# VH-VL binders against q9umr5, part 104

Target 1, 268 residues: q9umr5
Amino acid sequence: SYKPVIVVHGLFDSSYSFRHLLEYINETHPGTVVTVLDLFDGRESLRPLWEQVQGFREAVVPIMAKAPQGVHLICYSQGGLVCRALLSVMDDHNVDSFISLSSPQMGQYGDTDYLKWLFPTSMRSNLYRICYSPWGQEFSICNYWHDPHHDDLYLNASSFLALINGERDHPNATVWRKNFLRVGHLVLIGGPDDGVITPWQSSFFGFYDANETVLEMEEQLVYLRDSFGLKTLLARGAIVRCPMAGISHTAWHSNRTLYETCIEPWLS

## First folded at step 5 (VH-VL)

Design q23 (framework fv_nofazinlimab)
Fold by ESMFold2-Fast, scan of step 5:
Structure q23 (fold): chain C 268 residues (1-268), chain A 123 residues (1-123), chain B 112 residues (1-112)
Amino acid sequence: as target 1 above (268 residues)
Amino acid sequence: QVQLVQSGAEVKKPGSSVKVSCKASGGTFSDYAISWVRQAPGQGLEYLGYIIPLFGTANYNEKFKGRVTITADKSTSTAYMELSSLRSEDTAVYYCARTQYDILTGYSDHDYWGQGTMVTVSS
Amino acid sequence: DVVMTQSPLSLPVTLGQPASISCRSSQSLVYSDGNTYLNWFQQRPGQSPRRLIYKVSNRDSGVPDRFSGSGSGTDFTLKISRVEAEDVGVYYCMQGTHWPYTFGQGTKLEIK
């Protein structure tokens, strides 16, 4: 009786990361068919996001076909961007709730410890030289790198995020917007103690301006122009915002209070 | 299945340099980072640095910066550690270790270790 | 650099009895992602180190369940529920949270 749930993991993730999430769903909605997609695990999560979108698309088609009443998506971190693109490229998706768990929906611009490990001599201010090259765009993390001090380069070089956000024109933009607008609910989850997603408000379509002041979704050009339907969804009452403090990046899928507050209400 | 095979023992004079190799087999070379750790006779473990072949980036312990260089050759699945201006206190077994690196989580662990290479610096 | 302090440095233990090794860090090992990158290694005489535990409490593949790790923040423990003869060796804790990564000074476990 409950709609099936499809889970899309993040960077360097696997299905095992969602063990607690599956336990919570089984407790509150027993009998729910939950499919955690076991694609692009480990290093393969670094592959270009459009390649991942194609692979996940092939995996979700039969699941959606078997559930005429609809399905729910739970998409974690980088996986939230994959799901954004899936909803746009699929002419026939039947997604009710799209639950985005701490995903950098407007991009990432962080001087985080992870970047120090990968690029020890680079600061976030210098990463644009790598990410906005053709070589850099072959890696998923660079597909959503959004340097607010080099917005021209981001708009010209981003092969993924600028296109799905409608920040750069694409021949399919009108169809992508129509497809995305079929979603029943867009549930956005994130918080200030995440520690990875920078700015954390990116999970709610907020982002830095050129002075690194965070502007919320309603101040973003993509919202004001309704480039892919955010303004229309908000007016329809279809956007849910569920921020929660005290949750680190790897804990979004394993915190019971978070699940009960932000996820459980949207799984019926 | 994964193996790290290091080059043979070296005896060097003070002031010279040494280059130790670490050849990986099993799995793909670009799927992980390679770390270098040394152990002086009867002493504990000391971290020199690591390389992430996928991005061509390396990081070095400040204690060795300027003397240590870590490189990787993806075509031969081999990592190298070169230590210059050798001193007697550089006498140690040098280990390479495979580290699975999770970019967003920052997770780094040492799955597999090479057999070690004894480098002796004569007085 | 983060200083890792182990105690005891010498651990004589009776075969079949439990053994515990403590490891303390000079600062918190909680990483920006919320994980704690505290590892435990075993080194048998003449051999390369072998990882037993990663991220405080996760056993590596092939490590017997008599080995367990626990702790948080700055205080960590490796416990062996029943020591076997093959457990002789030096045990090291290692932090991977703060660069440069550092090891404890080692604990030599021997059968008495």
Scores: ipSAE 0.414, ipTM 0.761, lowest interface PAE 3.3, mean pLDDT 89
Fold by OpenDDE, second read of step 6:
Structure q23 (fold): chain C 268 residues (1-268), chain A 123 residues (1-123), chain B 112 residues (1-112)
Amino acid sequence: as target 1 above (268 residues)
Amino acid sequence: QVQLVQSGAEVKKPGSSVKVSCKASGGTFSDYAISWVRQAPGQGLEYLGYIIPLFGTANYNEKFKGRVTITADKSTSTAYMELSSLRSEDTAVYYCARTQYDILTGYSDHDYWGQGTMVTVSS
Amino acid sequence: DVVMTQSPLSLPVTLGQPASISCRSSQSLVYSDGNTYLNWFQQRPGQSPRRLIYKVSNRDSGVPDRFSGSGSGTDFTLKISRVEAEDVGVYYCMQGTHWPYTFGQGTKLEIK
């Protein structure tokens, strides 16, 4: 039998968004128990990410317990960060494949149409004034806002991303790294035509430097320092990068070609 | 001069709802968070929640979750606090207050307050 | 929730004499940005709260220099060097570091 699949949704999302993915999984891997976690849906997805991590943890623990052979995680958009944090705090998870589906793994710094809907009168260059305040960090999107022009503020004020990245020292860094390294494979999916994740390379742990030049994962301090295990995972062949063009942000979970190419191989 | 002007006093029955407004002037509404704090007669201050008008999203004290709704209208620079399922214990003066943050001066919370709105809940 | 404990709760003071109010938090108020978001508010009878001090020791504009704030971590103090008649009211400490934000019980300053 196939290992169970757990799906975690993104910002302003719900389980309904994954109806096609479920269909694809059922077709190609019949009998797979797929659970789309219907937590923090819609506007509730704006709750602090640590709160979400706790909620999702409570939901996945019993699923994992019933699947001693392991489970697969498919985590979309903001959900990818939730899942990474989840795997960092769980010392007993049994995740075989962690599929990060167009997630801002290295943060977000963009004011696309999607974000402008949330911040209609804001520019990306000004969001630091809100996001890096204590009251701003009570909102999920600010938890992974990564302003390359205000790196000091990011490092000091980010209550989520900077911590799970090990960019700011904390007493759980070593343990979180150990826990995260329990993952069998880290499958990173994203693409240049996403239109939301900015830069799109963030899905592959790439990000802007101070000049807004995109650097790759291997150039990031978190990799070089192996702060949460990326270097180690890469060295053991556990990181899979699956870029795909021509897919918009809201289509990653419903594109059949993407599924067959980037997701299906890791559901066995 | 920054000012927060709140709506007038309210008298409500138990089980009903009240909606208090807070109009901001003298600043950039979208750059702030608007907080709501209440004070029962002769008592201390209690935090209800706040809204970030720029985001259109609010954060609530869990104690009031489900009963408090904070909204904002950027076009009128007005924030609202609605409290439902009113109880006698909800009798209080309700205040709005402003919070802002900038890179130079840092986080500045609750630097300006409204004049308060008395809400009386009685049968 | 972070509990803010003020002492004393009642503070009778003779005009011209100094006053001191203590505020203790149940956990550190140091935020990740290095700031400590501890405020002091004054509420005169029949008025809205007025912020006197922000981030432990910074006076707001228009606040007399006889008011001063100090402290760190979990222990904070508001001092009035020479109490004046206009200082009558209730003083609150407030933490803005941890959600939900919380206030002390208030200290009622009265003239003897």
Scores: ipSAE 0.154, ipTM 0.698, lowest interface PAE 2.7, mean pLDDT 92

Design q24 (framework fv_nofazinlimab)
Fold by ESMFold2-Fast, scan of step 5:
Structure q24 (fold): chain C 268 residues (1-268), chain A 123 residues (1-123), chain B 112 residues (1-112)
Amino acid sequence: as target 1 above (268 residues)
Amino acid sequence: QVQLVQSGAEVKKPGSSVKVSCKASGGTFSDYAISWVRQAPGQGLEYLGYIIPILGTANYNEKFKGRVTITADKSTSTAYMELSSLRSEDTAVYYCARTQYDILTGYSDHDYWGQGTMVTVSS
Amino acid sequence: DVVMTQSPLSLPVTLGQPASISCRSSQSLVYSDGNTYLNWFQQRPGQSPRRLIYKVSNRDSGVPDRFSGSGSGTDFTLKISRVEAEDVGVYYCMQGTHWPYTFGQGTKLEIK
C-alpha cells in the first residue's frame, strides 16, 4: 500500500484548497490515506511560525506513529517553511518525500496583493522596519521576510527563517541538521509565473544579493557551509528540482500536469 | 498631537462583562498598535493584550485568553477591550496605550497612554 | 512568563540627592535583533504611566537628562541624578522582549 500523505496549507489558506490535489492522488494512488491538516486556517495563518510548528507537530505525531513504513509531506507556500521546521525539531520523524510546493525557502522580498492588504501604505523596501521588531516577529509573514538590503537586521531579528536555515547560530542547530537529514527526498517545486513568491527562485533556495541579482542555491552561504544539510542532500541525490512555467501561486495544488510531473512520482 | 481618550468609569456585577473604549486622535490610526494594561488599586501594572488595527490581529496574555477580546474600528479610530465573566479581582483601572511604529522611520521615541477607566466589580 | 524584580520597593530620598532603582529579569532580554527591550515608566499619583526610557538607555522625547538608564542582559538600573519634587511617584521597569510583556512590581519614590 501507499504511504500516507500529510498536507500543510499556506498563508490565508485552508484544507478546502486541496480538493483537486486529493482527487489526483486518489486517481493515481488509490487507497492513499491523505490528511489535510485543518490548523491555523485563514487569519490564523498569520500566527508566529514557531507557534504553528508546535500545533502541526502535535497533529502529525499520531499520523507518523501509525505509519512505520513512512509518510510523505506536501507543504504549500508558507506551509513549506512549517514543514522545514517540523523536520528539524522532530527527532523521530519518518518522512520519505518532503514536497515543497512553491514555498519561500530562502525568504520573501516582494510587493504582492497579500502584502498590500496587510501593509497598505508600505513598499517592500520599508517593511524591514516593522518586520524586524518584536511586534513584527509575532506575524508569520515577517518570520520569513528577507530584505536583501538589510541582511544584518534579517540575521539578527528573524526569529524563524534565519535560525532554521542556519544563517544565525542556535544551540539546537546540530540536532536540527541531523533530524532534517533523515528525510528521503526534498522535492522543490516553483516557477517564474507564480506572482506571489518573490524571487520565485526562493522556492529552490535561490535568493537576491544586495543588488537584487538572484544567486542560485549552490552560491548561497547556507549551501556552501552545509548549515542544515542541503549540500549533503544534493550529494546523496536526494534533492529534486521541478520548475514549471505558466502556474500562478493559487494554482499549484490544482494543476493536473504539475501533479503528474512533479508530485506523483514521489508518492510511492 | 497624539491623544488617547477612554470611556468613563463603570460598576459591574460579578459574572457580567465590561467593554472599554479608547479613541485615538492625531496621527494615522493604522500606523500603531494599541495595548491594554490594567492596574488594581494600589497594585502594579499587568499586560492584557494588544491589537494592530492595520492587520486586524490581536494578541492576548494567556492569563486572560477566553475572557478578553480586543477589537478596533478603523472608521472611528477607536479600540475596544471587552472582559467577560468578571470577578472582584478584575477591579482595576484599565489603560490603553499606543505603541507606534512608522514603517518609513522605524521605532517611535514617543509613547502615549489614555487617562484610564476605573472598572469596579462588586455585588 | 518573564519575572521582573525591582529593588528597593520603597525609596525615600532627600530633594537634590541621587536615587537609583534596580531591575532584574528572570531571563535575558536581548532580542534576536540585538536590541534589549527594557523600558522604565513613571507613574505620578492619580496619573497614567509615562515612559521615561526605552531600549535600556534611550530617553523618550521631553524626559529630563537627569534620568538615565543602564544595564545589559538581565540586570538594569534607572538613575535620577538630582531628585526633584515632581519625581514623586511609582517607577516600573517593563520588558518588551518576550510575550507576554511584563512589569516589575514597582518602586515608590517619596521625598523624606
Scores: ipSAE 0.014, ipTM 0.509, lowest interface PAE 7.2, mean pLDDT 88

Design q25 (framework fv_nofazinlimab)
Fold by ESMFold2-Fast, scan of step 5:
Structure q25 (fold): chain C 268 residues (1-268), chain A 123 residues (1-123), chain B 112 residues (1-112)
Amino acid sequence: as target 1 above (268 residues)
Amino acid sequence: QVQLVQSGAEVKKPGSSVKVSCKASGGTFSDYAISWVRQAPGQGLEYLGYIIPIWGTANYNEKFKGRVTITADKSTSTAYMELSSLRSEDTAVYYCARTQYDILTGYSDHDYWGQGTMVTVSS
Amino acid sequence: DVVMTQSPLSLPVTLGQPASISCRSSQSLVYSDGNTYLNWFQQRPGQSPRRLIYKVSNRDSGVPDRFSGSGSGTDFTLKISRVEAEDVGVYYCMQGTHWPYTFGQGTKLEIK
């Protein structure tokens, strides 16, 4: 039998977005119990990420308890950061495959339609003034805003991403690392034509330096210091990289070729 | 310009609840947070909590132990503060105040205040 | 909670003379973004608080330039260069750096 699958959506999203993904899973792995969590839908997705982590945690506990053989997570966009935190804060998770579907794992630094909707006069160069304030950290998108020109502010003010990446110290860092390392596989999916996640290599733990040159995961301090276990997972053979061109941000969960190539192999 | 108008004075019995309103005019309701602060007669200011209306998220001072609830109705640009299990020590003027974001300087911290609502708790 | 301590609590001042109010916090008020969220409010008798100063030293529009704020870390000062009759009231410092946000106990400025 197949392990249950839990799906976590992204910014301004809902369970409806995953109807094609559910069709694909049912076709290739009939009998799989798939739960698409309908928490923090639409505008509620802008709530602070730690609040979302608590709500999703409460929803996944009974699902994991009923599946002693383990579960798989498919976490889309912002949802991939929620799942990163879930794997760290849960002392007893039994996640086999964590499938991160075009998620800004090292943060976001881009002028997107979502930012212009929230802050119409904002340029990416100015958003740090809002995001790295106490009020700004009440917004999920600011919790993973990573301005490479104000890295000191990001490190000090980020209430979420800098902490889960181990970029700033936290009393629970050692426990979070231990918990995260229990994951069976970290499957990273993303691509250059996404159009929203900026830089797109953030989905693979790459990110801009101060000159906006992308440095890949292996050049990041979080990897080199093994702050939350990336280096250990890579050495274990547990990190899977599946880049695919030609896929826009809203199409990752509805592309059959993407599913067959990057997702299906990790659903046992 | 921006104005915060609060509901009228209330006299309540111990153990009851009170719900004070704060109607905002001028500006976009979604562009700011609404805070609630109280002042007992002849005493200083004490912070109860705030709400970010666009998200519906509220944050509370733990001193009030789940007795305070702050809500917002975006259609009427009105924030509410409800305080339950009232005690004589809750007798105070309750104020609402606005915090607005400015992209170049951060936020404008509690820049406009309502006129205050006197809540008297007596038997 | 961060404790905000004001001194003096009572400040009788002669018209036209300077006045100075001190505010000390039990913890540094520098937030992780590098800003110091210290505000000064004036409350005239029977009125709502009115913000005079934000982020230590920035004066609100409409606030006379005889009011100035200064300080850093844990020690802050509000100065009135020449006290006028309309300045009578209670002055509060407030920190917005650490939740829950807290106020000083207030300084009552009176004309002697």
Scores: ipSAE 0.015, ipTM 0.552, lowest interface PAE 6.2, mean pLDDT 89

Design q26 (framework fv_nofazinlimab)
Fold by ESMFold2-Fast, scan of step 5:
Structure q26 (fold): chain C 268 residues (1-268), chain A 123 residues (1-123), chain B 112 residues (1-112)
Amino acid sequence: as target 1 above (268 residues)
Amino acid sequence: QVQLVQSGAEVKKPGSSVKVSCKASGGTFSDYAISWVRQAPGQGLEYLGYIIPIFGIANYNEKFKGRVTITADKSTSTAYMELSSLRSEDTAVYYCARTQYDILTGYSDHDYWGQGTMVTVSS
Amino acid sequence: DVVMTQSPLSLPVTLGQPASISCRSSQSLVYSDGNTYLNWFQQRPGQSPRRLIYKVSNRDSGVPDRFSGSGSGTDFTLKISRVEAEDVGVYYCMQGTHWPYTFGQGTKLEIK
C-alpha cells in the first residue's frame, strides 16, 4: 500500500549504486515497488540534460499511470536536476515526495573528484570559457555549471539550469511553475562533507555571490521572485531541509542513519 | 601558431573500419573543440562530430552515431576519428578542424584545418 | 536538422567587380547567448576549407577586408567588394547554433 518509488541516478552512475537504498526501503516499507531507472548510465550521463529529461519522462509516465495514489522520486546528484525539470514539464505528474539527494540545485562551481578526473589541473576558474559555448552546452555538466564570477554569461548561455530556475525569462515559465507546485513535498538533503557538490549549500538552493560568499535560499532572487515556486512551497510547509555532516558524495544512498532521518519519513 | 597534420590516404573494403589521426603542433590554452567534417568527391561538407579535449568527451551527428568514435590522446596532442561498418557512400576526404571559443566575442578569430585524408571504400 | 540554402549556386564574376552570395536558414540562428553563429568558408580547388567570417560579420585573422558578412535571424549575405583571381573557389555558409551543425550546398565563384 506504499506509494511506488522512482530512483534517478547521477553523473557517471548507474542503478547498481542504489542496492543499499533498496535494502533500507524494503526493511522499513516492505512491499514498496521501487524502480531504479537504468537510462543514461555511465558516460551517457554526459548527454544534454534536456535529452535526459525526455528519456526519463517516457520511462516515468507508465509508472505514474499505474499509481493513481501518487509516487515518490528519489533523485541523486545530477539526477536531482533531471527531476526538477520533469516536475516542471509534466502537466500530469502525481509526485508526492521529491527527495533530492545532494543535487546542485543552484549549480556547480568547484574542483571536485569528477572535475579532477576530467581535468588534470584545477580548471574551475577557466571552465566558463568552454561551458558557456554551444559545444559545451551539449554536455550535462556544463548545463549546470554556474560560475559566480561570470554570472552574466551563465544567465545568457545556460540552456538548462538558468531556465528551470527561472533566472531568466522563458515562454513556458508560468506553466512550469504551475506544474512544479503540484509536488507534495520537496525534501532537500546535503551536507558540508560531500566533497563533490560545490558549494554544498547548492543542494539547499544556496549559492556563491561574486565574492564566493554563500547566500542561502531566502536571499536568492529566484526565491524572492518566487520564479518557480520555492517561496510558495516554503509558505505551504512543503519544503523539508535535512542537512547531515560526515557523509561523502557517494555515501548518500548507502548511509542508514541518513536514510532513517531524512528519507524514511517521506515514503508514505 | 597551431598546425594540424592528418594521417595519409586509406583504401578500405566494405564492412571494415578506418581510423584517421589529426596531430596538433603549437600549444595554446585548451578552450577549443576539434571537429571532424567530410566531403564526398564533388560534393559539399558534412559534419560528423567533435571532441572537447579538455573533457575527453565527444558529441556525434545522429546520422553516424554507433559507427563513429572520436577520441583524443593528450600525451601526443592527437585526435582520432574511427568510422566502422564502411560503405561505398563513406568514400570522402575527412578533415579535422580546431576552433577556439572566446567568451568576449564568441568564437575566436583563429580556426585551423588539417590537410584532409582521402578514404576510399571499394571492393 | 537546420537546412541552409545558398543562392546562386554558380557565380561568374568579372575581375575587379563585386560579388554577393545569399544564405538562408530554415530557422533562426540566434543562440541563447544572443550571438548568431553563422560562418562563411572558402574552399579553393584542391585545398582545405578556410573560414572567412564567423558570427555573421567578423573576419578571421588574415582575411582581406574586401570580404564582409551581414544579416540577421535567417537571412545572411557574404560580399566581396572587388573580386581577385585568387578568390576562385566554392563558398559555403555554415550554422553553428543548432546541433548538428550544417553547411549550405555551396556557391562556385568563377572568373568570366
Scores: ipSAE 0.340, ipTM 0.723, lowest interface PAE 3.4, mean pLDDT 89
Fold by OpenDDE, second read of step 6:
Structure q26 (fold): chain C 268 residues (1-268), chain A 123 residues (1-123), chain B 112 residues (1-112)
Amino acid sequence: as target 1 above (268 residues)
Amino acid sequence: QVQLVQSGAEVKKPGSSVKVSCKASGGTFSDYAISWVRQAPGQGLEYLGYIIPIFGIANYNEKFKGRVTITADKSTSTAYMELSSLRSEDTAVYYCARTQYDILTGYSDHDYWGQGTMVTVSS
Amino acid sequence: DVVMTQSPLSLPVTLGQPASISCRSSQSLVYSDGNTYLNWFQQRPGQSPRRLIYKVSNRDSGVPDRFSGSGSGTDFTLKISRVEAEDVGVYYCMQGTHWPYTFGQGTKLEIK
């Protein structure tokens, strides 16, 4: 039998968004128990990410307990960060494949139409004034806002991303790294035509430097310092990078070619 | 000079709703968070929630269990606080206040307050 | 929620004498950015609250230098070096570090 699949949605999403993915999984892996977690749907996805992590943790624990052979996680967009944090705080998770589906793993710094919808009168260059405040950090999107021009504010004020990245020292850094390293495979999916994740390389742990030049994962301090285990995972062949062009952000979970190429191989 | 001007006093019956407005002037509305705080007669201050107008989203004190709705109209630089299912205990002066992060001075919360709006809930 | 405890709750003071108000938080108010978002507000009779001090020790514009704030972590103090008649009112400490933000009970300053 196939290992259960747990799906975590993104910002403003619900389980309905994954109807095609469910269909694909059922078709190619019949009998797979797929659970799309309907927590923090819609506007509730704006809740602080740590709160979401706790909620999702409560939901996945029973599923994992019933699957001693392990489970697969498919985590989309913002959900990918939730899942990474989840795996960092859980010392007993049994995740075989963690599939990060177009997630801003190294943060977000963009002013795409998607973001402009949330704050239409704002420029990305000004969001640091809100996001790196205590009141701003009460919203999920600010929890992973990563302003390359205000790195000091990010490192000090980010209550989520900077912590799970180990970019700011904290008492749980070593344990979180150990926990995260329990994952069998980290499957990173994203692409240049996403249109939301900015830069799109964030899905592969790439990100802007101070000049907004995109650096690769291997050039990031979190990798070089192995702060949460990326270097270790890469060294043991546990990181899979699956870039794909021609896919918009809202289509990652519904594209059949993407599924067959980047997701399906890891559901066995 | 930044000013927050609130709507006038309200008298409501139990079970009804009240909506108080707070119009901001003298600054950039989009850069603020607008908070709502209330004070029952002779009592202390209680935080209701705040809105980040630029985001159009609000954060609420869970104590109110969803009875509070905070909104903002960026076009008029006005924030609103609606409290539903009113009870006698909701009788209070309701204040709006501004929070801002400034590049030079840093985080500055609740530096400006409205004049307050008295809401009386009585049968 | 973070509980803010002020003492005393009533503070009768003779004109020209100093006054001191204590505020204790149930947990540290140090935010991740290293700042401590502890405010002091003054509310004169019949008026809206007015912020006097922000981030523990910073006076707002127009606030007389006879007002001073100090403290760290969980213990904070507002001091008035020489109380004046216009200082009559209720003083509140407030934490803006942890949601939901919370106020102390208030300290009523009166002239003897």
Scores: ipSAE 0.444, ipTM 0.785, lowest interface PAE 1.8, mean pLDDT 93

Design q27 (framework fv_nofazinlimab)
Fold by ESMFold2-Fast, scan of step 5:
Formats: sequence, structure tokens, C-alpha cells
Structure q27 (fold): chain C 268 residues (1-268), chain A 123 residues (1-123), chain B 112 residues (1-112)
Amino acid sequence: as target 1 above (268 residues)
Amino acid sequence: QVQLVQSGAEVKKPGSSVKVSCKASGGTFSDYAISWVRQAPGQGLEYLGYIIPIFGLANYNEKFKGRVTITADKSTSTAYMELSSLRSEDTAVYYCARTQYDILTGYSDHDYWGQGTMVTVSS
Amino acid sequence: DVVMTQSPLSLPVTLGQPASISCRSSQSLVYSDGNTYLNWFQQRPGQSPRRLIYKVSNRDSGVPDRFSGSGSGTDFTLKISRVEAEDVGVYYCMQGTHWPYTFGQGTKLEIK
């Protein structure tokens, strides 16, 4: 009776990270079929996001076909951007709730543990030098690197996020918007103690201006122009915002209180 | 100045594998990508793949995916290209080349090349 | 994959005369940043390729000014204003805009 749940992991992650989430779902919604996709695990999560979108698309098609009443998506960190693109490129998706767990929806600009592992001596201010090259754009983290001091380079060089957000024109933009608007609920989850997603408000479509002051979703040009449907979804009552303090980046999928507050209500 | 020095010629039997090295000297190894390109006798250039050492991750031309593996060892400033399941059609000179991907210092696409390594596949 | 087509494939030229090589791509080579990642390489007999031109028209350090590149979108040209004996070799265009990166078939420049 419960709709199946599809889980998409994040950067340097695997299906093992979601064992607690599966436990919680089984407790509150027994009988739910939960599929945690084990594609692009570990270092393979650095593959270009469009490549990941294609692979995950192939995996979700048969799951959606077996569930005529619809499915739910739970997408963690970088995985939330994969799911954003899936909802746009699939003209026949039947997703009810899209639950985004601390995903950098407007991009990433910060010296996190992930960046220090890849670039031990790099400062966040210098990463644009690699990311906005054609070579850098062949790696996932650069696909959503959004340097607010070089927004012109981001807009022109981003092969993924700027296109999915409608910040740069694309021939498929009108179809992508139509497809995305088919989603039942967009559930945004994140918080100030994440420690990885920078700024944390990126999980709620907020982002830095040129002075590194955060502007919230309603102040973003993407929202104001309704480039891919955020303003329409909000007007429809389809956007749910669930911020929670006290949760670190690796704990969003394993905190019971967060699950009960932000996820459980959206798993019909 | 950056120099790329490759390992010596190899003669291999069909079905075996070959591993060619490319040692970089000068510059910071992590500041550039290393590409692998081959040239069959009397033929043109064909791209196999590349690695960005700082990411530790490689991209492969789909034609060779599953047979080619490109790796890098930052401690020795050496990149490697391994090609498995060798066929006579893989007989070629294999070149490494570097790309400086830093857009501020001048993005420099395949500006230095190694001397080439002849790989002969025959029974 | 982007197909790179060179013309002519064989280019006999008299010393001191100009030479011109055409390169056409099956898709636009303009990247989203506005740059065109079209390169020209020279391969002298028995040597590795040497880059002459990058981003359509920029000469590499040490490349004589008699070499020039031009073009836009899908049509590109390498010109040698006065061919010298040392210019004998095969010339390749290469695109670095779309993965996988691809080369033209090569143009063999010979002295007649």
C-alpha cells in the first residue's frame, strides 16, 4: 500500500550509509519497498553528473514502471542534484515526494572535508581555476561548484547546475520545467550545523551574493523568473522546508528525530 | 620546464596486457592532467583517456572502456596507462601529454608530449 | 563523437610558397565559456607531436610567426606564410571542447 522509496546517495558515499534510514522506514511504514541504488559508489561519485543521471535513470525506470501509484525519492547531498535532473529529463516520472537531504541546490562554495581531501592545499577561492575549465567539468564536484566571486564564470562554464537551475538557457528548458512540475512535493531538508554544505542555505535554494551574504530562495533570480518552476511549486503549496539544527552532514540519514519530523510525514 | 619521459618499447602477445609509464619532471605534478594518445604505424592520432592526479580519477574514451586503466603516483610524479586484452590492432606508439587546466595561468591544452612508447602486439 | 575532417590530406608545396590546411568539425567547438578549444599539432618524421596553435589562433612559445591559425565555430584554417624545409611533416587539428577529444586525419606536408 505504501509507495516504493528510491534512495540516491552522495559524494564519496555508498548504499551502506542508509541502513538506519531503512530501519526507520520499516518501523513506521512496514512493507515499504525501499531500493538504495548502488551506482557511482565511492570515488565513482566523482563522475560527471550527467553521466550519473543517465545511470540512475536506467535504474529507476523499472522501479517506476512497477509502481503505477507512484514512488518517493530520498536523495542525499550530491544525490539531490542527480534527482533534480532526473525529474527534469524524465517526461514520464511518477514521483510523489522528492525528499532532498542537505543537497547543494544552488551550488557549493566552501573548504569542506571533501575539498580538503581532493585539494589539501587549495583554498575555496582558488577552486574555480580548475572547476571552470572543460577538464574540471568532467568531475561531479565541479558541476555544482558555484563561486560567488566569479558568478560569470559559473554561469558560462557550469555544464550541469546552471542549466538545471535555468540560470543559463538550454534548448530543453521548457520540457525540463514541465517535467519537474509533475512532482507532488519538494521536501527540502538541511541545517546550520551540517559542516559540509556551504552555505547550508543552498539546501533551501539560498546562496551567497558577491559579498558572501546569503540571499534566500525568494530573492534568487531563478525563483523570481520561475526558471524551472520553484515559484509555481511554492504557490501550489508543494514546497516543504524542514531545517534542523544540531545535525552534521553524515547524520541526516541516521537521525531518528529528523526522520520523524522531516521525512516520515511524506512517505505515503 | 616540464618534461615527460616514457618507458621503453614493449613486444606483447595477443591477450596479454601492457603498462606504459610517463614520468613528469619540473612543475607541480598535481597542477595538470596527463593524457594518453596512440598512433598506429602510418596512421593518425587516437585519444585513449586522461587522468587528473589531484582528483585521482580518470576519464576513458568509450572505445577502450573496460580495457584501459590510467593511474597516477604523485610521490614519483608518474602516470601509467595499462591496456589489457591486447590485439594486433593495438600495435601503436603510445604518447603521454600534459594539459595545464589552471585558467588564470593560461589553460594549456596538451602543450608537452612524451617521446612515445612503441607497443608491438604479435604472435 | 565529434568528427574532425582535414583537407587536403596530402599537400605538396614549393619552398618559400604559402600553404593552407582546412579543418572542419561535425559540431560547434565553442565551449560554454565562449572559448574554442581547437589546437594544431605538427609531427616531424620520427618525432612526437608538437603543439603549434591553441584556442584557434594562439601560437605556442617558440613557434615561428609564419604559422597562423584562424576560424570559428566549425571551420578552421592553419596557414604557413612561407614554407621552409623544416616544416615537412604531418599536421593535425584537434578539438578539446567535447569529450572524447578527437583529431583530424592529418595532412602530410611535402616539398616538391
Scores: ipSAE 0.342, ipTM 0.700, lowest interface PAE 3.2, mean pLDDT 89

